# VH-VL binders against L-aspartate semialdehyde sulfurtransferase iron-sulfur subunit, part 27

Target 1, 131 residues: L-aspartate semialdehyde sulfurtransferase iron-sulfur subunit, of Methanocaldococcus jannaschii (q57563)
Amino acid sequence: MRKRVYYWTDSEHINKPVISDTILNTGVKINILKAKVEPQEAFLILELFGSKETIEKALNYLSKFGEVEEISKVIKRDLEKCVHCGCCITQCPINVIYMDEDYNVVFKEEDCVGCKNCLKACPFKAIEIFE
Short names: E, the ipSAE of ESMFold2; O, the ipSAE of OpenDDE; V2, 0.75 times the mean of E and O plus 0.25 times the DockQ between their complexes.

## First folded at step 16 (VH-VL; framework fv_clesrovimab)

Design j6 (from t7 with heavy chain T102R; at its last look DockQ between E and O 0.47; V2 from the best seeds 0.00; counts 0 for: pae E 11.2 > 2)
Fold by ESMFold2, look of step 16:
Structure j6 (fold): chain C 131 residues (1-131), chain A 125 residues (1-125), chain B 107 residues (1-107)
Amino acid sequence: as target 1 above (131 residues)
Amino acid sequence: EVQLVESGGGLVRPGRSLRLSCTVSGFTFDDYAMSWVRQAPGKGLEWISFIDSKAYGGTTEYAASVKGRFTISRDDSKNIAYLQMNSLKTEDTAVYYCARDRYGSGYEIDYFDYWGQGTTVTVSS
Amino acid sequence: DIQMTQSPSSLSASVGDRVTITCRTSQGISSYLAWYQQKPGKAPKLLIFKASRLQSGVPSRFSGSGSGTVFTLTISSLQPEDFAAYYCQQYNDYPITFGQGTRLEIK
């Protein structure tokens, strides 16, 4: 069983071994899909593996030292509204949106985490997120 | 109206193969995981196999009793899940149910909210 | 594997009785437990999920409780149509496992 989450830490917790302690305290397996680490904060996209109980314990532990947002949304693009302007490309924190050689905007929807940044940036409102 | 209909059961000698089908209607099959659960005559329920939706990787799981002999698959364009049963044994004699494994936003849920009526497999010499 | 043990294995009761069926697990499963009803010759029907949540269309006389390793299905006022077998199922981890069943006979 697996679950993807956003995880933010701040200056109070940036120097703590939160990921390691989470694994040791719960037995969850964690894959880091993306990390942006700055001197005062970190942003991670984590993939958790384990039983449902283990994942719940891990999320509870992580939330003591930062903010957790579960990634469960499905993104879709309305190709009739999309004009391939590219406004969304710079808004994707995990780079699943790019422009191909024919200047068409491409979404790797299977890798999308549902953060809504691209939805907010689209001037033609071609992007939907299903709950 | 959610419906699951199993087919392909029958009488077969040990060591032979059968293929079961589960035809689905009344919901978006692509969004759901599916399982096979069997029930030997006069006995309880045994989960035997699972296949996830392709949106979540299409992964499969098997009970130890059937691993290596049975293969679950799905054809989303036809709304059919399959169970290929090879090297059948007399202990595989059971009613075979397909069941819908609900998957929703947030938590993956592995209880079975809808079941087919079952198809009978009898393995005897 | 998580072993599931139901008690009693069989019971007889009269219409109007309150009946209780217990499911014990070999390790903690939090609240990831479901209850099913199966009438003779028919497929199982979901009654309860997440230990205590009633499935849509199930009469309110059915209720579930428990967490961890001990779970209970209760029928508050038994009706003639409640004659069936009842199964618990854990969905905390693979392999998914069921209890051995409880046969409820109406006296």
Scores: ipSAE 0.005, ipTM 0.596, lowest interface PAE 11.2, mean pLDDT 83
Fold by OpenDDE, look of step 16:
Structure j6 (fold): chain C 131 residues (1-131), chain A 125 residues (1-125), chain B 107 residues (1-107)
Amino acid sequence: as target 1 above (131 residues)
Amino acid sequence: EVQLVESGGGLVRPGRSLRLSCTVSGFTFDDYAMSWVRQAPGKGLEWISFIDSKAYGGTTEYAASVKGRFTISRDDSKNIAYLQMNSLKTEDTAVYYCARDRYGSGYEIDYFDYWGQGTTVTVSS
Amino acid sequence: DIQMTQSPSSLSASVGDRVTITCRTSQGISSYLAWYQQKPGKAPKLLIFKASRLQSGVPSRFSGSGSGTVFTLTISSLQPEDFAAYYCQQYNDYPITFGQGTRLEIK
């Protein structure tokens, strides 16, 4: 099983190996999809792998050292509304939106982290998120 | 009313291929993950494959017993889930059910709230 | 893989009886456990999910309990239509696994 979450930590814990400790203490595997580390805070997009029980344990552990928020996985693009303007491409934090040779916007949905940046960036409101 | 209808079952020889179809109605197909579960004659239930909604990435999973031989797929435009079965073995003989997955906990797969009536696959020399 | 063991494999009971079926798991699965009923020649029917939550439309005489590695399905007062096979299923991790089933027969 896998689950994606946002993780925020402050200056108190930024110098602690929280991710590694989480892995070692729970047995979860964590893929860091995005990391923004600043001197006073860090923002991560995490993909957790393991049993649901393990993932829950990991999330509980992470919550001791920072803030955890679940990421919605349900993103749909209305192809009738999409004009392939590409506005969403630059807003994707993990670069899973691109233009093909025909200048069509393509979503690698399998890699989507559900961050909703593309939804906000779409001037045609072609992207919907269901929670 | 939610309905799942399997088709494509039949008698085949070992090593042959068969494609099963699961036609659904009564709900928004593309919002749901689907699974195949089989039941050998007189035996219990065995989960064999899962395909997530495209909205969730369309991830697929397989049981070890069928991995590398079976492929699950879906056509959301037709409201059909498929199970392509290659290199069939005698032990693949079973009633094959398609089932709708329920996202009860926000994870990829949970429990199966609706089942088809099944289609029979017999692999015999 | 998570092994699922139901007990008993079969039992005989009478209408009106209280019946309990147990499902044990080889490792902890929290509450990620479902129960199904299957009648001969029919598709399985979901009864319970999340160990104790009753599926909509299922009679209240059915109940589930347990967490971790031991789970139970209880029928408070057996009805004629309840004679069937019952399966537990874990969805804590891949691969999804079922118990071997329990046949509930008429005494």
Scores: ipSAE 0.689, ipTM 0.890, lowest interface PAE 0.7, mean pLDDT 92
ESMFold2 (binder alone), look of step 16: mean pLDDT 92; pTM 0.939

Design j7 (from t7 with heavy chain G57K; at its last look DockQ between E and O 0.56; V2 from the best seeds 0.00; counts 0 for: pae E 2.6 > 2)
Fold by OpenDDE, look of step 16:
Structure j7 (fold): chain C 131 residues (1-131), chain A 125 residues (1-125), chain B 107 residues (1-107)
Amino acid sequence: as target 1 above (131 residues)
Amino acid sequence: EVQLVESGGGLVRPGRSLRLSCTVSGFTFDDYAMSWVRQAPGKGLEWISFIDSKAYKGTTEYAASVKGRFTISRDDSKNIAYLQMNSLKTEDTAVYYCARDTYGSGYEIDYFDYWGQGTTVTVSS
Amino acid sequence: DIQMTQSPSSLSASVGDRVTITCRTSQGISSYLAWYQQKPGKAPKLLIFKASRLQSGVPSRFSGSGSGTVFTLTISSLQPEDFAAYYCQQYNDYPITFGQGTRLEIK
């Protein structure tokens, strides 16, 4: 089973191997999809693999050292509202939104991590999140 | 109304191939994961394959009994899920159900809230 | 794999009876268990999910309980239409597995 989450931690835990400890203590596998580490805080997008029970244990463990939030499963773009402005492109942390040769915005939805950055960036409210 | 309709079942010899289809209606197909579950004559239910929604990269999973022989896929534009069955064996004889997976727990696969009527696959020499 | 064992495999009861079916798992699955009803020649029907949550449209005489490795499905007052096969299913981990089923027959 798989579950995606946001993870935030502050300066108190920035120097602690929280991810590794989580893996070792719970048996979960973690794929780090995005990491933004600054001196005073870190933001991660995590993909957890294991049984649901294991994942829950891992999430509980992570929550001791930072804030955890579930990521929405579905993101869709309303093509009727989208004007292909490209505002969402630069906000995608994993670069799965791009402009094609015809200057159309293209979403590689299969690679989307559901971070909602594009939703926030869209001035036309063309992106919808389904939780 | 949610509907799932399986088709493609039939009689085949061992080693042959067969492709099953599951046509769905009454819901947004591309938002849901799908599974195939089979039931041998007079036996219980056996989960055999799962395919997630495109939002989760269409991840697939298989039971050990069919892994390497069966392939699950989906065409969201047609509202159809498929099960390609290769190298069929006599033990693959069963009624094959397609079922809609739920996301009630916030994970890839949960329980099956809607099922098709099933399509019968018979593998015999 | 998580082994699912239902008990009993079959039972006979009368209309109005209280019936309990048990599902045991080889390892803990938290509450990730579902119950299904299947009538002859028909597809399974979801009754209970998350061990104890009643699926919409299912009569309130059906209830589920349990967590970890022991789960129960209870029919408080058996109705004629309840005679069928019942299956438990775990969705804690791959592969998804079902119990062997319980046949509820008319006494």
Scores: ipSAE 0.725, ipTM 0.903, lowest interface PAE 0.6, mean pLDDT 91
Fold by ESMFold2, look of step 16:
Structure j7 (fold): chain C 131 residues (1-131), chain A 125 residues (1-125), chain B 107 residues (1-107)
Amino acid sequence: as target 1 above (131 residues)
Amino acid sequence: EVQLVESGGGLVRPGRSLRLSCTVSGFTFDDYAMSWVRQAPGKGLEWISFIDSKAYKGTTEYAASVKGRFTISRDDSKNIAYLQMNSLKTEDTAVYYCARDTYGSGYEIDYFDYWGQGTTVTVSS
Amino acid sequence: DIQMTQSPSSLSASVGDRVTITCRTSQGISSYLAWYQQKPGKAPKLLIFKASRLQSGVPSRFSGSGSGTVFTLTISSLQPEDFAAYYCQQYNDYPITFGQGTRLEIK
């Protein structure tokens, strides 16, 4: 089985080998799909492989040292509500949201991993998750 | 209303091929993984193949009993899942169901909340 | 592979009876277990998921319990429409496997 998650860790835990310890503690296999590492924090997109029980143990362990967010499969922007303000752009850790040459905000939906950061940042509630 | 309709079953000689279709409606097919599950006459259920949603590039899994002989695929523009069955054997005789996986669990495959009515495949000389 | 064994394989009961069907797994599956009902000539119908969660539209006389390696489906007061085959399914790991089935017949 596999599962993709967004993982954020802060300055308190940035110097710890959390991923290595998670693997050793649970036996899960982890692939890092994306990483953005700063001196005081890290943002990762992880893909975990194992039985569901093994993956759950791994996610529980990871959550002790950071935040785990499951990745949504579908995010849509409501163009009636979107005013192209750009507030969501900096919240996308994998850069699927950007401003084009005409100053329109563009979503590369096919590249999106569904971390929901942009949904929380939009002041006009123009970004939705579809189940 | 969620509907799954299998077609393409029939009588076929051993060693031949057959292609099954599962046509879906009432939901956004692109968002859902699909499986094929078969049931031999008088026997229980056997999961045989899985294809993930478009978001996961349509990755596939197979039961050992069919791996190398069967190929699952999907056409998201037509809302159809396919099962290509090559090198058919008499033990492949069964009713074949397509089944929709649940949405939103974050895992590839879970339990099947909707099933088609099945199409019968008979492999006999 | 995770092997699933149901007991009993068949069972005769009367309307109004309480019926218990057990599913045993060859290794722990946490609570990743579903139960299905299948009437003759029909597709399976989901009853229970995550070992104990009742699917929408399923009568409350159906209940599920268990975790790990032993799971139980209970029908608290059997109705005429409940005579069918019942299957457990694990979804903890590949390959997805089903129990061999339990046939519930009229006594």
Scores: ipSAE 0.373, ipTM 0.732, lowest interface PAE 2.6, mean pLDDT 86
ESMFold2 (binder alone), look of step 16: mean pLDDT 91; pTM 0.937

Design j8 (from t7 with heavy chain T28D; at its last look DockQ between E and O 0.42; V2 from the best seeds 0.00; counts 0 for: pae E 2.6 > 2)
Fold by OpenDDE, look of step 16:
Structure j8 (fold): chain C 131 residues (1-131), chain A 125 residues (1-125), chain B 107 residues (1-107)
Amino acid sequence: as target 1 above (131 residues)
Amino acid sequence: EVQLVESGGGLVRPGRSLRLSCTVSGFDFDDYAMSWVRQAPGKGLEWISFIDSKAYGGTTEYAASVKGRFTISRDDSKNIAYLQMNSLKTEDTAVYYCARDTYGSGYEIDYFDYWGQGTTVTVSS
Amino acid sequence: DIQMTQSPSSLSASVGDRVTITCRTSQGISSYLAWYQQKPGKAPKLLIFKASRLQSGVPSRFSGSGSGTVFTLTISSLQPEDFAAYYCQQYNDYPITFGQGTRLEIK
């Protein structure tokens, strides 16, 4: 099973190997999709792999050291409204939106982290997020 | 009313191919994951394949018994889920059910709240 | 894979009886367990999910309990329409697996 989450931590825990400890203590596999580390705080987009039980244990562990928020996985693009302007491309934090050789905007939906940046960036309201 | 209707079952020889269809109605198909579950004659239930909603990435999963031979797909515009079965074996003989998956736990595959009536596939020489 | 073992494999009972079916798993699955009822020639019907949550429309005489590796389905007072096969299913991890089934027949 796979689950994606936002994770925030403050200066108190930023120097702690929280991710590694989570893996070692729960057996979960974690893919870090995004990491923004600043002096006072860190923001991560995490992809957790394992059984649901394992993932829950991992999330509980992470919550001891920071804030965890579930990411919505539901994204739809209305192709009738989309004009392939590309405004959404630069707003994707993990670069899963790109322009193909025919100048069509392409979404790797399977890699979407549900951040809603593309939704906000779309001047034609062609992107919908479902929770 | 939620309805799932399987079709495409029949009698085939080993090594042949067959495509099953699951036509759904009564709900927003593109918002739900779908699974195929089969039941050999006089036997229990066996999950064989899963396809997520496109909105969730449209990921697919397979049981080891069918991986590499079966392909699950969906056409949201037609409200149909498919199971392409290649290189069929005698042990593939079963009633094949399509089932609607749930997202009750916030994960990918969960339990199945609605089932079709099933379509029978018989593989025999 | 997570092995699911139901007990008993078959059970004879009378209308009005209290019936309990057990499902054991080879490893912990938390509460990610569902119960289904299947009548001959029919598709399975969801009864319980999340180990103990009753599916909408299912009679209250059905109940589920358990967590970890031992789960039970209970029918408080057996009705004529309850004679069928019952299956447990785990959805804690791939691949999804079912118990071998319990056939509940009339005594």
Scores: ipSAE 0.721, ipTM 0.905, lowest interface PAE 0.6, mean pLDDT 92
Fold by ESMFold2, look of step 16:
Structure j8 (fold): chain C 131 residues (1-131), chain A 125 residues (1-125), chain B 107 residues (1-107)
Amino acid sequence: as target 1 above (131 residues)
Amino acid sequence: EVQLVESGGGLVRPGRSLRLSCTVSGFDFDDYAMSWVRQAPGKGLEWISFIDSKAYGGTTEYAASVKGRFTISRDDSKNIAYLQMNSLKTEDTAVYYCARDTYGSGYEIDYFDYWGQGTTVTVSS
Amino acid sequence: DIQMTQSPSSLSASVGDRVTITCRTSQGISSYLAWYQQKPGKAPKLLIFKASRLQSGVPSRFSGSGSGTVFTLTISSLQPEDFAAYYCQQYNDYPITFGQGTRLEIK
């Protein structure tokens, strides 16, 4: 089984080996899809592999040292509300949102991991996530 | 109304092939994973194959009893899931159900909230 | 593979009875268990998911409990339409597996 999550560590835990300890303590496999690491905080997109029970234990461990947000399977854009402003493009950590040759914003919805960063960035609230 | 309708069952001899279809309506098929589950006469349920939505990579899994012989696929433009069954054996005799996986858990496969009525496959010499 | 064992394999009961069906797993599955009802000649119907949560439209006389390796389905007051086969299913890990079934028959 696999599960994708957004993970945020705070300044108290940035220097702790939370990812490696999670792997060692639970046996979960972790792939890091994206990382933004600053001196005071880190933001990660993680893909966890294992049985659901193993993943559940891993997420419980991770949540002790940061915030976990589970990624939904579906993101949709309301094309009537979208004005193609491009604000969401810079917020997509895996670059599935881009502007085409005609200056239209395009979502590769099939590649989306559901992290919700673009939802927060859209001033016209054109982006919805369904779970 | 959510509907799943299987077709393509019949009588075949061992070693031959059949293709089953599951035609769906009443929901956004593109968003859902689908499974095939079979039930031999007088026996219990056996999960045999799964295909995820394209949004999550369209990955497939198979039970060991059918791996290498059966291929699951989907055509989202037609709202159809398929099960290609090659090298059929008498042990493959069963009612074959397509089943819709539940939505929104963040995992590839969970439990099945809607089932078709099934199509019967009989493999006999 | 996670082996699922139901008990009893068959059971006779009267309308109004309280019945309990047990599902045991060969390893821990947390709460990733579902229960299905199947009437003769019909497809299975989901009753309970996540061990204890009732599917929409399922009568409240059905309940589920358990976690880890032992799970129960309870029908608090048996109705005529409840005579059927019942299956547990784990969805903790591949391959997805079902119990062998419990047939609930009229006494």
Scores: ipSAE 0.403, ipTM 0.766, lowest interface PAE 2.6, mean pLDDT 86
ESMFold2 (binder alone), look of step 16: mean pLDDT 91; pTM 0.940

## First folded at step 17 (VH-VL; framework fv_clesrovimab)

Design i1 (from s4 with heavy chain S53D; at its last look DockQ between E and O 0.59; V2 from the best seeds 0.00; counts 0 for: pae E 2.7 > 2)
Fold by ESMFold2, look of step 17:
Structure i1 (fold): chain C 131 residues (1-131), chain A 125 residues (1-125), chain B 107 residues (1-107)
Amino acid sequence: as target 1 above (131 residues)
Amino acid sequence: EVQLVESGGGLVRPGRSLRLSCTVSGFTFGDYAMSWVRQAPGKGLEWISFIDDKAYGGTTEYAASVKGRFTISRDDSKNIAYLQMNSLKTEDTAVYYCARDTYGSGYEIDYFDYWGQGTTVTVSS
Amino acid sequence: DIQMTQSPSSLSASVGDRVTITCRTSQGISSYLAWYQQKPGKAPKLLIFKASRLQSGVPSRFSGSGSGTVFTLTISSLQPEDFAAYYCQQYNDYPITFGQGTRLEIK
């Protein structure tokens, strides 16, 4: 089974080998899809592999040292509400959203991981995510 | 109203091929993973194949009993899932159900909230 | 593979009876278990998911409990339409597996 999560660690835990310890304690396999590491925090997008029980144990362990958000499979844009303002573009950590040559905002839905950042940024509330 | 309708079953001899179709309506097909589950006469249920939605690349999985012989596919524009069944054996005789996976769990497969009525495949000499 | 064993394999009961069906798994599956009802000649129908959650449209006389390796389906007051086969299913790990079934018959 596979699950993708957003993971954020704070300054207290940034120096801990959290990923390694999670693997050793649970047996989960982890692929890092994105990492942004700053001096006092880290932001990760992780893909976990294992039985659902193993993934649950891994997420529980990770939550002791940071914040975990499970990423939904689906995102949907309401084209009646979208005015192509582009506010969502800078909020996508994996660059799924861009503006074409005619200044239309385009979503590469097939690459989306469902992180909710664009939903929060849309001033017209044109973006939904299904959990 | 969510509906799943299987078709393409019939009588076929061992070693031959058959393609099953699952036509769906009442939901956005492209957002859902689909499975095939079979039931031999007088027996229990056996999961045999799975195809994910396109958001996760349409990945597939197979039970060991059919891997290498069966191929699951989908055509989201037509709202149809397919099961290509090659090298059929007598133990493949069963009612074949298509089943819709539950929505939005974050895993590729869970439990099946809607089922078709099934199509019968009989493999005999 | 996670083996699922239901008990009893069959049972007879009367309308109004309380019925309990048990599903045991060969390894822990947390709460990733579903229950299905199947009437003769018909497709399975989802009753319970996540071990204890009732599917929409299923009567409240059905309930599920358990975690880990032992799970139960309970029908608190049996109705004529409840005479069917019942299957448990785990969805903790590949391959997805079902119990062998429990046939509930009218006395």
Scores: ipSAE 0.388, ipTM 0.757, lowest interface PAE 2.7, mean pLDDT 86
Fold by OpenDDE, look of step 17:
Structure i1 (fold): chain C 131 residues (1-131), chain A 125 residues (1-125), chain B 107 residues (1-107)
Amino acid sequence: as target 1 above (131 residues)
Amino acid sequence: EVQLVESGGGLVRPGRSLRLSCTVSGFTFGDYAMSWVRQAPGKGLEWISFIDDKAYGGTTEYAASVKGRFTISRDDSKNIAYLQMNSLKTEDTAVYYCARDTYGSGYEIDYFDYWGQGTTVTVSS
Amino acid sequence: DIQMTQSPSSLSASVGDRVTITCRTSQGISSYLAWYQQKPGKAPKLLIFKASRLQSGVPSRFSGSGSGTVFTLTISSLQPEDFAAYYCQQYNDYPITFGQGTRLEIK
């Protein structure tokens, strides 16, 4: 089973191997999809693998050291509203939004991590979230 | 109303291939993961394959009994899920159901809230 | 794989009876268990999810309970239309597995 979450932690826990400890203590596998580490805080997008029970244990463990938030599953772009301005491209943390040779914005939805950055960046409100 | 309709079943010899289709309506197909579950004559239910929605990577999973032989896929533009069955065996004889997966727990696979009526696959010499 | 064992495999009951079917799992699955009803020649129908949550449209005489490794489906007052096969299903981990089924027959 797989579950994606946002994870925030503060400066007090940045120097702690929280991810590794989570793995070792719960047996979950974690894929770090995004990591933004600043001196004062860290923001991660995590993909957890294991049984639902294991994942729950992992999330509970992570919550001891930071904040956990579930990620919405579905982000869709309204092609009627999209004008291919490209505002969303630079906001994609994993670069799965790009312009093709025709200057059309293309979403690699299969690689989307559901971070919602593109939704916030879209001046035309062409991106919708479905849970 | 949600509808799932399987098709493509039939009688085939061992070693042959067959492709099943699951045509759905009444919901946004692309937003849901799909599974195939089969039931041998007079037997219980056996989950055999799962395909996630595209937004979640469209990942696939298979039961050990069919892994390497069966391939699940989907065409969201046509509202169809497929099950390509290769190297069929006599033990693959069953009614094959497509089922809509739920995301009630926020995980990729859950329980099945809607089922098709099934299509019969018979593998016999 | 998580083994699912239902008990009994079959039982006979009368209309109005209270019926309980048990599903045991080889390992803990938290509450990630569903119950289905299947009538002959028909597709399974979802009754209960998350061990105890009643699916919309399902009569309230159906209820589910349990967590961990022991789960039960209860029909408080059996109706004629309830005679069917019942299956439990875990969705805690791959592969998804079902119990072998319980046939509820009319006495």
Scores: ipSAE 0.739, ipTM 0.912, lowest interface PAE 0.5, mean pLDDT 92
ESMFold2 (binder alone), look of step 17: mean pLDDT 91; pTM 0.938

